# Designs tried in a protein design chat: VHH binders against o26223. Part 187

Target 1, 191 residues: o26223
Amino acid sequence: MKLLWTSQHIKVTVHIDGKVSKMDVLEAIKTRRSIRKYQDREVPEELIDKILDAAMCGPSAVDERPWHFIVVRNREMLEKIPEVHPYGAMVKDAPVAIIVCCDSSLEKIPGFWVQDCSIASQNILLAAHSLGLGAVWTGVYPLEDRVEGIRRLFSIPEHVIPFSVIPLGYPAENPGTRDLFDPDRIHLEKW
Below, E stands for the ipSAE of ESMFold2; O stands for the ipSAE of OpenDDE; V2 stands for 0.75 times the mean of E and O plus 0.25 times the DockQ between their complexes.

## First folded at step 10 (VHH)

Design B1 (framework vhh_lunsekimig_d3; at its last look DockQ between E and O 0.75; V2 from the best seeds 0.00; counts 0 for: pae E 2.2 > 2, unsure alone 64.99 < 65)
Fold by ESMFold2, look of step 10:
Structure B1 (fold): chain B 191 residues (1-191), chain A 123 residues (1-123)
Amino acid sequence: as target 1 above (191 residues)
Amino acid sequence: EVQLVESGGGVVQPGGSLRLSCAASGFTFSEYELYWYRQAAGIERELIASITSGDSTWYVDSVKGRFTISRDNSENTMYLQMNSLRAEDTGLYYCAAEHSETFYGSEPLFDYWGQGTLVTVSS
């Protein structure tokens, strides 16, 4: 284990498996783009572990943490996802995908699991980006055909709801940064 | 003004071929997900092919092996090569585009739609 960050008065010990994050969080948020073209290059298990750790750091309604994640690396399975998820065509070209799911048996307050899994999904995108990967969130819930198709393909039980499919890999494209700030969306004190 | 314009439709015999084009005006395809839809008389519009900004393609089962979608971002044009045409391929063909920073991907909310080009397969 090596020190990744250090201060004269604080020693930081982190678990090291050859990879270190150096991207500022505001930079990550502003520069993350949806990436649908990937290098023919494996994504190390360590990076997936870091991404999923980040996913689970999000807040959730009453701390219910209803999320589960399916990590898909099998080529045959990745190629089948577009058969049940037509708008996820790029998944077949990715080295790995993460399926974000809600386990409804963990739900403590009805109906907030969508927010919970959205937070986890966005954290996956940001963490992947900070580690030099590209990813895209492809929506599954609430589209019934996509939910049932993914559930069938991965043998997901009835009480577990597939929410999103997130293919990721080292990017083979660079779409650049968007300037989307709109001051008309900001209201001071009242609408 | 922003628009999508389909062309290349026409009347063709069964077993024949057509190449449809979809040209963009007022925006650039490079950051867009692109789609072809087909609508036969009395039927709801059906997604038949798509191509991502990363060039990944998808086809509905009824056209696999017969239709090929492609894009040329430098010419702001998408294509649908249609081979081995059948009577059931008759319909109005639409192109559609959706910005790549989306996680939705569904007909009702696409950013841009074309007006359609008619394909008639008849003996």
Scores: ipSAE 0.516, ipTM 0.799, lowest interface PAE 2.2, mean pLDDT 88
Fold by OpenDDE, look of step 10:
Structure B1 (fold): chain B 191 residues (1-191), chain A 123 residues (1-123)
Amino acid sequence: as target 1 above (191 residues)
Amino acid sequence: EVQLVESGGGVVQPGGSLRLSCAASGFTFSEYELYWYRQAAGIERELIASITSGDSTWYVDSVKGRFTISRDNSENTMYLQMNSLRAEDTGLYYCAAEHSETFYGSEPLFDYWGQGTLVTVSS
């Protein structure tokens, strides 16, 4: 009895003109899930460029835009990341990872860089999803062991703070969607 | 009610084997990152193995090649096969779970913990 793994083909309706049907922003937000399993398939550079473009489009405190990005494709380096980031086990199985960093020399207002890099990280996740990729945010900052581990591994200078590691790839899982709307968290005019 | 229940602990001789189980109930097991921790007497609890919702595994160096973590989502159970056991493997073994939509992934703020199962390796 050959267990026909019915690969539920996520029908990415590739329109005939080779244009990946872009999902709208609300759909991207609502349907995005953390993906921790990837196909054995390379991610085209064009898609990474689009994702990085999106990452740099978010707002930042006083427009300081302190973010830097390390794109990691080297298999050896990907496999080493879990050694310094144990909760990033899936990184070793991804074809590519983006490390989001803050250059503290670009910071204009103290402490807002966390928000800036968070916005950049979330935009990476949404852009990846809209392009048919899966991604997951693995937190680095503010955990000192992870920060220092990633710093050493990638020779990141002291004034640059690694913030997140985001592995990406074509998804090999479908965790479904979540409905997390909670009207009890909405207050009108006052608490 | 959410529950994680460890089992399979016991007393074994050095070089022996044990298989631990962590049975989960009360939550969507497949959407969780799973962890094995252990705590020896007088030592802080340490992460020894993890398995993601996507079946990626991680091991601390001291157990690499000897321990194997696995999960069965159909049975809501995580396993730890422990081979070539050593005296230093003695301790209370805990399972933990964290939702896959986390970006934090750090103790002690996991969603769920078991009560632990005792493993004693002695001649």
Scores: ipSAE 0.876, ipTM 0.938, lowest interface PAE 0.5, mean pLDDT 92
ESMFold2 (binder alone), look of step 10: mean pLDDT 77; pTM 0.753

Design B2 (framework vhh_lunsekimig_d3; at its last look DockQ between E and O 0.81; V2 from the best seeds 0.00; counts 0 for: SAP .672 > .668)
Fold by OpenDDE, look of step 10:
Structure B2 (fold): chain B 191 residues (1-191), chain A 122 residues (1-122)
Amino acid sequence: as target 1 above (191 residues)
Amino acid sequence: EVQLVESGGGVVQPGGSLRLSCAASGFTFSEYELYWYRQAAGIERELIASITSGDSTWYVDSVKGRFTISRDNSENTMYLQMNSLRAEDTGLYYCAAEYSETFYGSPLFDYWGQGTLVTVSS
């Protein structure tokens, strides 16, 4: 009995006409999902550039912009990431990953770099989604074993802190949408 | 009610095989990352295998080539095929699940099973 896996071809109507249908910001936020399955398809450099541009457009504490980005396409390195980051298993199956780092020498106010790098990481996820890619945030900081694992693997200097690893690719799954609105979390004027 | 129930443990001789199952209920199984942990006597619990919602797998070095993790979303069940079992594989095996929209990835998972005992002895 041949289990005919009916590959429901999610017709991602990639309008071939160079006009990447610009997803509005609310649509991007509401429909974004973590994607851990990718097509066997390379991500163009132009898309990575757009994503990184978006990553650098977020606010930061006192405009310190402490973020650095390592773009990883090397197959061997992608395959090694799960060895030091067990919860990043999907990275080995992605065509590219972005490692978000903090340069502590750029930090002006102590502790806000976590917020800065979080904003950058989220912008990567949203930009990727708006461009028709899938991505997932794999946490590195503040878990010391992951931080040091990634540091060693990529020869990251001591004053630079790996924060997140974000694999990206054309999505090969569709987790669906979520409704997470909770009016009980909204307080008017006072708690 | 959320539940993870492990089964398939038992006593086997070295070189033998077992297949563990983790039956899940009470949550959207397909949207969870799944994990097998084990704990030997006097030893800290260790992660031994994982499978993502996208079917990416991970194994600790000591079980590579011998263990295979898989999932069946239609049955809400995760499996661990264990071949070429060794005495050091003896322990309580736990199933764990974490929601796919998390990025923390820690031993503080959303759900844990009660475990199933695997004993490898001559």
Scores: ipSAE 0.773, ipTM 0.893, lowest interface PAE 0.6, mean pLDDT 91
Fold by ESMFold2, look of step 12:
Structure B2 (fold): chain B 191 residues (1-191), chain A 122 residues (1-122)
Amino acid sequence: as target 1 above (191 residues)
Amino acid sequence: EVQLVESGGGVVQPGGSLRLSCAASGFTFSEYELYWYRQAAGIERELIASITSGDSTWYVDSVKGRFTISRDNSENTMYLQMNSLRAEDTGLYYCAAEYSETFYGSPLFDYWGQGTLVTVSS
């Protein structure tokens, strides 16, 4: 069972169809992989809502929360993204993509929005994984051609900066787990 | 030792076909985004085709419908089938690979091959 809150002070009790299952956070971090092949299966709006709720739970510089999200399900729009983002070929094959943006009018301290939107983007990847979905972060900012292309394609205002495009869906591949721990990256007390 | 080796270049008549190969050693090809670039004399390398680890493909407009990229992960090899070749396709063709756990999307510092020359007679 889960309970959702909104700024309109409405609480919703979700029907229980069985035990709510959650992945351990360390497991999610260790097993998440970039997924670029998706089943031909829609992603329910409920799961997108959960993912975006998670995206907005991240910390931000001085609590500025500069992020906005565009949810793209329209097939024609998804197919156009690779025209302006050639390294995002898999987006045209995804059932849905999320565009993470910064609204610069929400910045309270200039320049930290990149960290803020990076946190939101990583939370999207982890939340999708924990819900049985696969996703991949395709970089937009700071590559000017990609920023301009995505802004034009989605009619994004000049003061809003597209940061990342994250296609997602039920995975059709399993690349496996990696062992990336490197003790040489760890420094005790000083460099 | 990490290595990418292109092969299959040569001289061909306009309208002809060539199949380029890119063989990899020293890394697991299946975990890489793969690319073909070309470089005509006096200009910068141009991305012409890509294939993701999930087999999604992209082609620049000038080759779309004429070129086909494919990969064979079991042989650690990718291919570029080039049909209906034109004089403007003449150039040095490079394969490149970028590790799949990237959000940057350009194989700047991962792996590049030596190049294989394609000459379309005129």
Scores: ipSAE 0.588, ipTM 0.827, lowest interface PAE 1.8, mean pLDDT 88
ESMFold2, look of step 10: ipSAE 0.567; ipTM 0.816
ESMFold2 (binder alone), look of step 10: mean pLDDT 78; pTM 0.766
ESMFold2 (binder alone), look of step 12: mean pLDDT 77; pTM 0.766
OpenDDE, look of step 12: ipSAE 0.737; ipTM 0.882

Design B3 (framework vhh_lunsekimig_d3; at its last look DockQ between E and O 0.55; V2 from the best seeds 0.00; counts 0 for: pae E 2.3 > 2, unsure alone 64.3 < 65)
Fold by ESMFold2, look of step 10:
Structure B3 (fold): chain B 191 residues (1-191), chain A 122 residues (1-122)
Amino acid sequence: as target 1 above (191 residues)
Amino acid sequence: EVQLVESGGGVVQPGGSLRLSCAASGFTFSSYELYWYRQAAGIERELIASITSGDSTWYVDSVKGRFTISRDNSENTMYLQMNSLRAEDTGLYYCAAEHSETFYGSPLFDYWGQGTLVTVSS
């Protein structure tokens, strides 16, 4: 019997810390939520490495890849972030945070580094979710007081711009999923 | 219609206490970051306390240790317990809410109450 098979919806299975991930990419995108409550549970370094690897896989303007990442695990530093970033109050309760930065010396075309760092930030959120972690993007750029506060706290040089602070950990809450599809936002051929 | 309604303001002597409430209708608090702001006469509103959907709290230094923010999602109500009140605490107190999927972290474009007046005088 001669059989020819083509599959259009092959799920990728990925080994993560010796475990197999079965999460479909569309499922990950649709079910990711901002998580601000975390278990008292360490996040292994190898999961952070996987998340940052994923962060760097995003496209960037002319492949400029202007992103840098600061991994913060020090308890005292995590507790200081809300002093300069009051809307990041949950950071003090996270086991780890990632600060996404732009190194302006890597910028090849002006005006796109914000998109570049936004892509990296969203990839961090999705990768964390796919690994069973919860995360939230807390905005730093373009708010001057937040940018300068974070820069000062972490000794970030003037040509490097802190873009976002992303605390993460194993989730201790489940806000559920949202149904946000809105056909009125879709325009065929014209506005 | 979405509404936030503050209550519990009043006149109190220095060193006294008040408990403010903020009741919501038309949306569910559990999906929102919640805030208390204070406005003295002729000054812009200042953020004085916040509580996340995950119950993490933040306080501006001038009220830390004296004020306590809390939320009761089952009653769709947020509270501000204000102790050891000072003349500088006089002002109009607003509650505000911002959806938890925000990365801006400010209630500028979501919901505000109309305010409740707190007067600390002797």
Scores: ipSAE 0.439, ipTM 0.767, lowest interface PAE 2.3, mean pLDDT 87
Fold by OpenDDE, look of step 10:
Structure B3 (fold): chain B 191 residues (1-191), chain A 122 residues (1-122)
Amino acid sequence: as target 1 above (191 residues)
Amino acid sequence: EVQLVESGGGVVQPGGSLRLSCAASGFTFSSYELYWYRQAAGIERELIASITSGDSTWYVDSVKGRFTISRDNSENTMYLQMNSLRAEDTGLYYCAAEHSETFYGSPLFDYWGQGTLVTVSS
């Protein structure tokens, strides 16, 4: 009995005319899902540039913008990431990953860099999704083993802190959408 | 009620094989990252294998080439095929699950099983 995996063709209507239909920001936020399965397809550099542009557009504490980005396409390096980041198994299967880092020398107010890099990471996820890519946030900081593993693997200076590893690719899964609205989490005027 | 139940443990001789199962209920199994941990006596619990919702797998070095993790979403069950078992593989084996929309690899998983004992002895 041949289990016919009916590949539900997610008709990503890629309009042929090169105009990536701009996904509405609310739509991007609401429909974004973590994607851990990718097609055997390269991600164009143009898309990565757009994603990185988006990553740098977020606010930061006192506009310190402490973030740096390592773009990893080398297959050998992608395959090594799970060795130092056990919870990044999908990275080896992605065509590209972005490592978000904090340059501590750029920090103006102590401790806010976590928020800054989180905003950058989330913007990467949203931008990727809006461009028809899938991505997932694999946490590096504040887990010491992961931080040091990534640091060593990519020869990251001591004053630079790896924060997240985000593999990206054309999605080969569709987890669906989630409705997470909870009115009980909303308080009017007072708790 | 959410439940993870491990089974398949037992006593085997070195070089033997076991297949562990983790049966899940009470949550959307396909939306979870799944993990096998083990804990030997007097040693901290260690991650030994994982499988993502996208079927990406990871193994600790000590079990590479010997253990195979898999999942069947239709049966809400995760498996660990263990071949060429060694004395050092002795321990309590746990399955764990983490929702796919968490930051991947949280030290605190959403759900844990009670464990199944694997004893490799001559």
Scores: ipSAE 0.783, ipTM 0.900, lowest interface PAE 0.6, mean pLDDT 91
ESMFold2 (binder alone), look of step 10: mean pLDDT 77; pTM 0.764

Design B4 (framework vhh_lunsekimig_d3; at its last look DockQ between E and O 0.65; V2 from the best seeds 0.00; counts 0 for: pae E 2.6 > 2, unsure alone 64.6 < 65)
Fold by ESMFold2, look of step 10:
Structure B4 (fold): chain B 191 residues (1-191), chain A 123 residues (1-123)
Amino acid sequence: as target 1 above (191 residues)
Amino acid sequence: EVQLVESGGGVVQPGGSLRLSCAASGFTFSSYELYWYRQAAGIERELIASITSGDSTWYVDSVKGRFTISRDNSENTMYLQMNSLRAEDTGLYYCAAEHSETFYGVEPLFDYWGQGTLVTVSS
């Protein structure tokens, strides 16, 4: 893509043939796997920016957009996460993790922030995958010990709720794809 | 038929060592998160060690530095090497597995559990 400027200062996005080589969205959805083993390779800030942009593109209840993100690259902090999140052992081995949070002061309709942050979290997984990265969603909310542990570790205020911890990096494993389509789950017109 | 079977328990003196095994049949470990739990008499079972499908490990503080979890996906077997055993390590040791596409690791809902192997540490 290139930006074109006219005498009216109008920006127009132009697609150039042969420039785009991105993974098809259906392919991304079908082939995304939870990745818990990462190469010893840094993830450029540019890719994190693209992932977070994608995270914020999701719909939310009444457009409340309650999400906030903590980007963690500090080795000592990444190594401490498993101390408060025992099922997140792989986080200590990731070059970076994203903590998805809800700022409850942004809630406009009670009780929908979980859906909002779930959408953002899944978008992070898909965007990472489309960029050649591997990621895994490690659950925090609604498990009280994990919520409080992550809140303490990152000095997250009481009105902000840590929802998920998503370690990511260039993958060092390939679990392959699964065939999960089940026609019996499809109900036409009625249950 | 799907099963997890623990073995390698026994009676050992304080300071001794044991190696527990957890063998799977009817499914393949490679896409599973694996866990060891222990249960002392009259106490709820506790998670003591875990190993991810990517070989990342976690240990509860009371066993860290003494126990080592490992997996051999080609043999469909997980191990727990227990060194410097103490009386408080006495109990039933269970293995458990859950599919790697899970994102919570909520122990009551794991896909598979073993029946337990007894470890007794006494003089």
Scores: ipSAE 0.455, ipTM 0.783, lowest interface PAE 2.6, mean pLDDT 87
Fold by OpenDDE, look of step 10:
Structure B4 (fold): chain B 191 residues (1-191), chain A 123 residues (1-123)
Amino acid sequence: as target 1 above (191 residues)
Amino acid sequence: EVQLVESGGGVVQPGGSLRLSCAASGFTFSSYELYWYRQAAGIERELIASITSGDSTWYVDSVKGRFTISRDNSENTMYLQMNSLRAEDTGLYYCAAEHSETFYGVEPLFDYWGQGTLVTVSS
């Protein structure tokens, strides 16, 4: 038997066995929106594990996999993040946040870690959405004040670079959908 | 035409109050993160308050407890209630907007800026 959860016009189907109904990859990509309002509801550890699994499934340059993840549930720490990240106000209102980091010692080819961590971050967003959660990508790198703020706050070593902060939670808003297709950005065979 | 228009600035004595407004036209606030900046003479522009599309608020330390940011999406207007004004609050106040699907980039990359409204706090 399926349980239906409706909140803020978002319909999520949950199976009685604890499995969340999955959406196909194209649906996830097309319907994903940045969510900055969350329910007063904890996110199960099982969902975070699934999200982190997805985060590690993306490609990386020469398979360098430079990413690390800090999972933050501590209320005090969540509330401190906006102090060093002024554009991360919603983090204090989220039940959990994931900080995506790069271990520079794992980098094999210089400069590709940004792409690697971006892919990991996007997979977090898509996985969260497919699991009925809302999330938003707050940029940390390459802004020095944010990078150093997050570094100090979480005692991140110098060789590790915080890249993004992604708050997550059950969504309490529905921004709707966007059509971003632009045929003017498509070039056939040549520019 | 897309436009942000600030209003409500003026001259007040220390301890006084002002309420600033930022009215948007040509787009809707509901999908935007909204910001108040200010710039004092000879000083770099600074972020002083923000409100997300999810109504999360942020304040710089110097205005905490004195300023309140709010938004009315139905009126397409953002507000800044300023109480207990100080001389150091003097400056040109700007509103800015960033679409909710951006990655919170650098200040110059915001989608829209107003022309500013002048706040002068003097005895």
Scores: ipSAE 0.579, ipTM 0.815, lowest interface PAE 0.9, mean pLDDT 90
ESMFold2 (binder alone), look of step 10: mean pLDDT 77; pTM 0.753

Design B5 (framework vhh_lunsekimig_d3; at its last look DockQ between E and O 0.66; V2 from the best seeds 0.00; counts 0 for: pae E 2.7 > 2, unsure alone 64.5 < 65)
Fold by ESMFold2, look of step 10:
Structure B5 (fold): chain B 191 residues (1-191), chain A 123 residues (1-123)
Amino acid sequence: as target 1 above (191 residues)
Amino acid sequence: EVQLVESGGGVVQPGGSLRLSCAASGFTFSEYELYWYRQAAGIERELIASITSGDSTWYVDSVKGRFTISRDNSENTMYLQMNSLRAEDTGLYYCAAEYSETFYGSLPTFDYWGQGTLVTVSS
């Protein structure tokens, strides 16, 4: 038999299997660890989208939502981060990093952006953990040398403040869970 | 009791090699970020190398390519292999450790410091 085959549009698709077990929120909070060793495996964009969605769910002072996020996958750029952020040595080994920034033009109450961006940063860590990824918060603000270095490296304008750099990837280490409950930190009614 | 003990310092000629050790006890070594600092006469301590709990390393530009930091969690010991030594490497070398859940590695927030070991590079 002679058959004519017609060509049609070839869709370039990336199938992402987001197969993760549901994790109780208290379990996620208690079991999240700082992960500094990653598998040589890319993180699907779908997972990054979920993580950033979670980051933006945090409360903010007067709903100012001052945060912006830079997603860094370029290998050369990831390798340059430790040159300006010496305590971010593991960033060069991560498949992706998220830079959490404050756009100061969005501030409604001066100085509360630090709390706002801290909430977004912790949400990134928890969301990554719940998706089977490992991450670590590497501090940039308020260390001026780190702030200026990251701003220069990523062409961040003066009114935008880089707050944290969060490398993430599928973990290649398992530091285990800790029991940190300390009843001496709990005060009933007063100090 | 928590203890960090540096060893391996000494006098060496320019171009020579030296291996420093930092032996740790009294804490869970594998859960700490580890650092080497040096202090030359008349200046503040300088961070020269670090190694994370995940074995990622960082070096200040002046030692990159000449010094190698490593850790052996089974021996609770960190090392600094120092090659191609120069006169400017002369100083007191300290190890330091900070818990791995830190998001900064800055003096003075380090949990533990050693007492130092002296390295002298002279002809």
Scores: ipSAE 0.383, ipTM 0.743, lowest interface PAE 2.7, mean pLDDT 87
Fold by OpenDDE, look of step 10:
Structure B5 (fold): chain B 191 residues (1-191), chain A 123 residues (1-123)
Amino acid sequence: as target 1 above (191 residues)
Amino acid sequence: EVQLVESGGGVVQPGGSLRLSCAASGFTFSEYELYWYRQAAGIERELIASITSGDSTWYVDSVKGRFTISRDNSENTMYLQMNSLRAEDTGLYYCAAEYSETFYGSLPTFDYWGQGTLVTVSS
């Protein structure tokens, strides 16, 4: 394994074959941070495929798997996303974004699609991090202006609901790690 | 104690310039997304500019090319350089902050607000 240091003092472990070393699931969960600054570097298609594979591996209500994914690499489209999603300013600076959507026609029971798409979105974040990428969840649903903005921008049909926009890239920041364990939130047997 | 304090407001003529500051204390400034809002009389508060923790910026169309948002994490201060001011820029300007490990991002969800600084553009 070769250790690489970026100018931002981000430690990246790379295998001899040039691939980024994968981290274990607990490490990924504990060390993941929202990343809003990216290197001027393209993300290989192979990594996106792995991330999308991970996104589809989560559970869903009654296994309905209602999720769809739009992969956006077009520079013009990336730059337009902040016009309809003002809180997604970083998207214009990312090399790629994934839009997570719900196909309502695939929903088997009402209301659980939010959980399904949340699980998919979180898996994208964790997979990205484990692969040495940075990502951030920018919420779209349930804010109507963002939902409709993204819908129009990407010609998403009415029965499909854009849920989140997740820009990804090689990280150009290191916000550090957090310890958020709170034993006061744990109750044994009863409240 | 958490505090956001705006300053730099005042009265200027059309075409003039102002530089607003938002001084923050009591929280880890570098881990927050930062926003400038303004509110004109009788109008709802509107987002006019934002800057992420990664220094990505956003502007509402009406201020593009005239306003510049920036931040100095070493000083815990956000700035808004306002050039070519217009009468319609008149209002109370607020700074807001939202923790970076959030995915919602909306007016009512911001963690901290300043008290505002008044900008008046008049002949």
Scores: ipSAE 0.835, ipTM 0.920, lowest interface PAE 0.5, mean pLDDT 92
ESMFold2 (binder alone), look of step 10: mean pLDDT 77; pTM 0.759

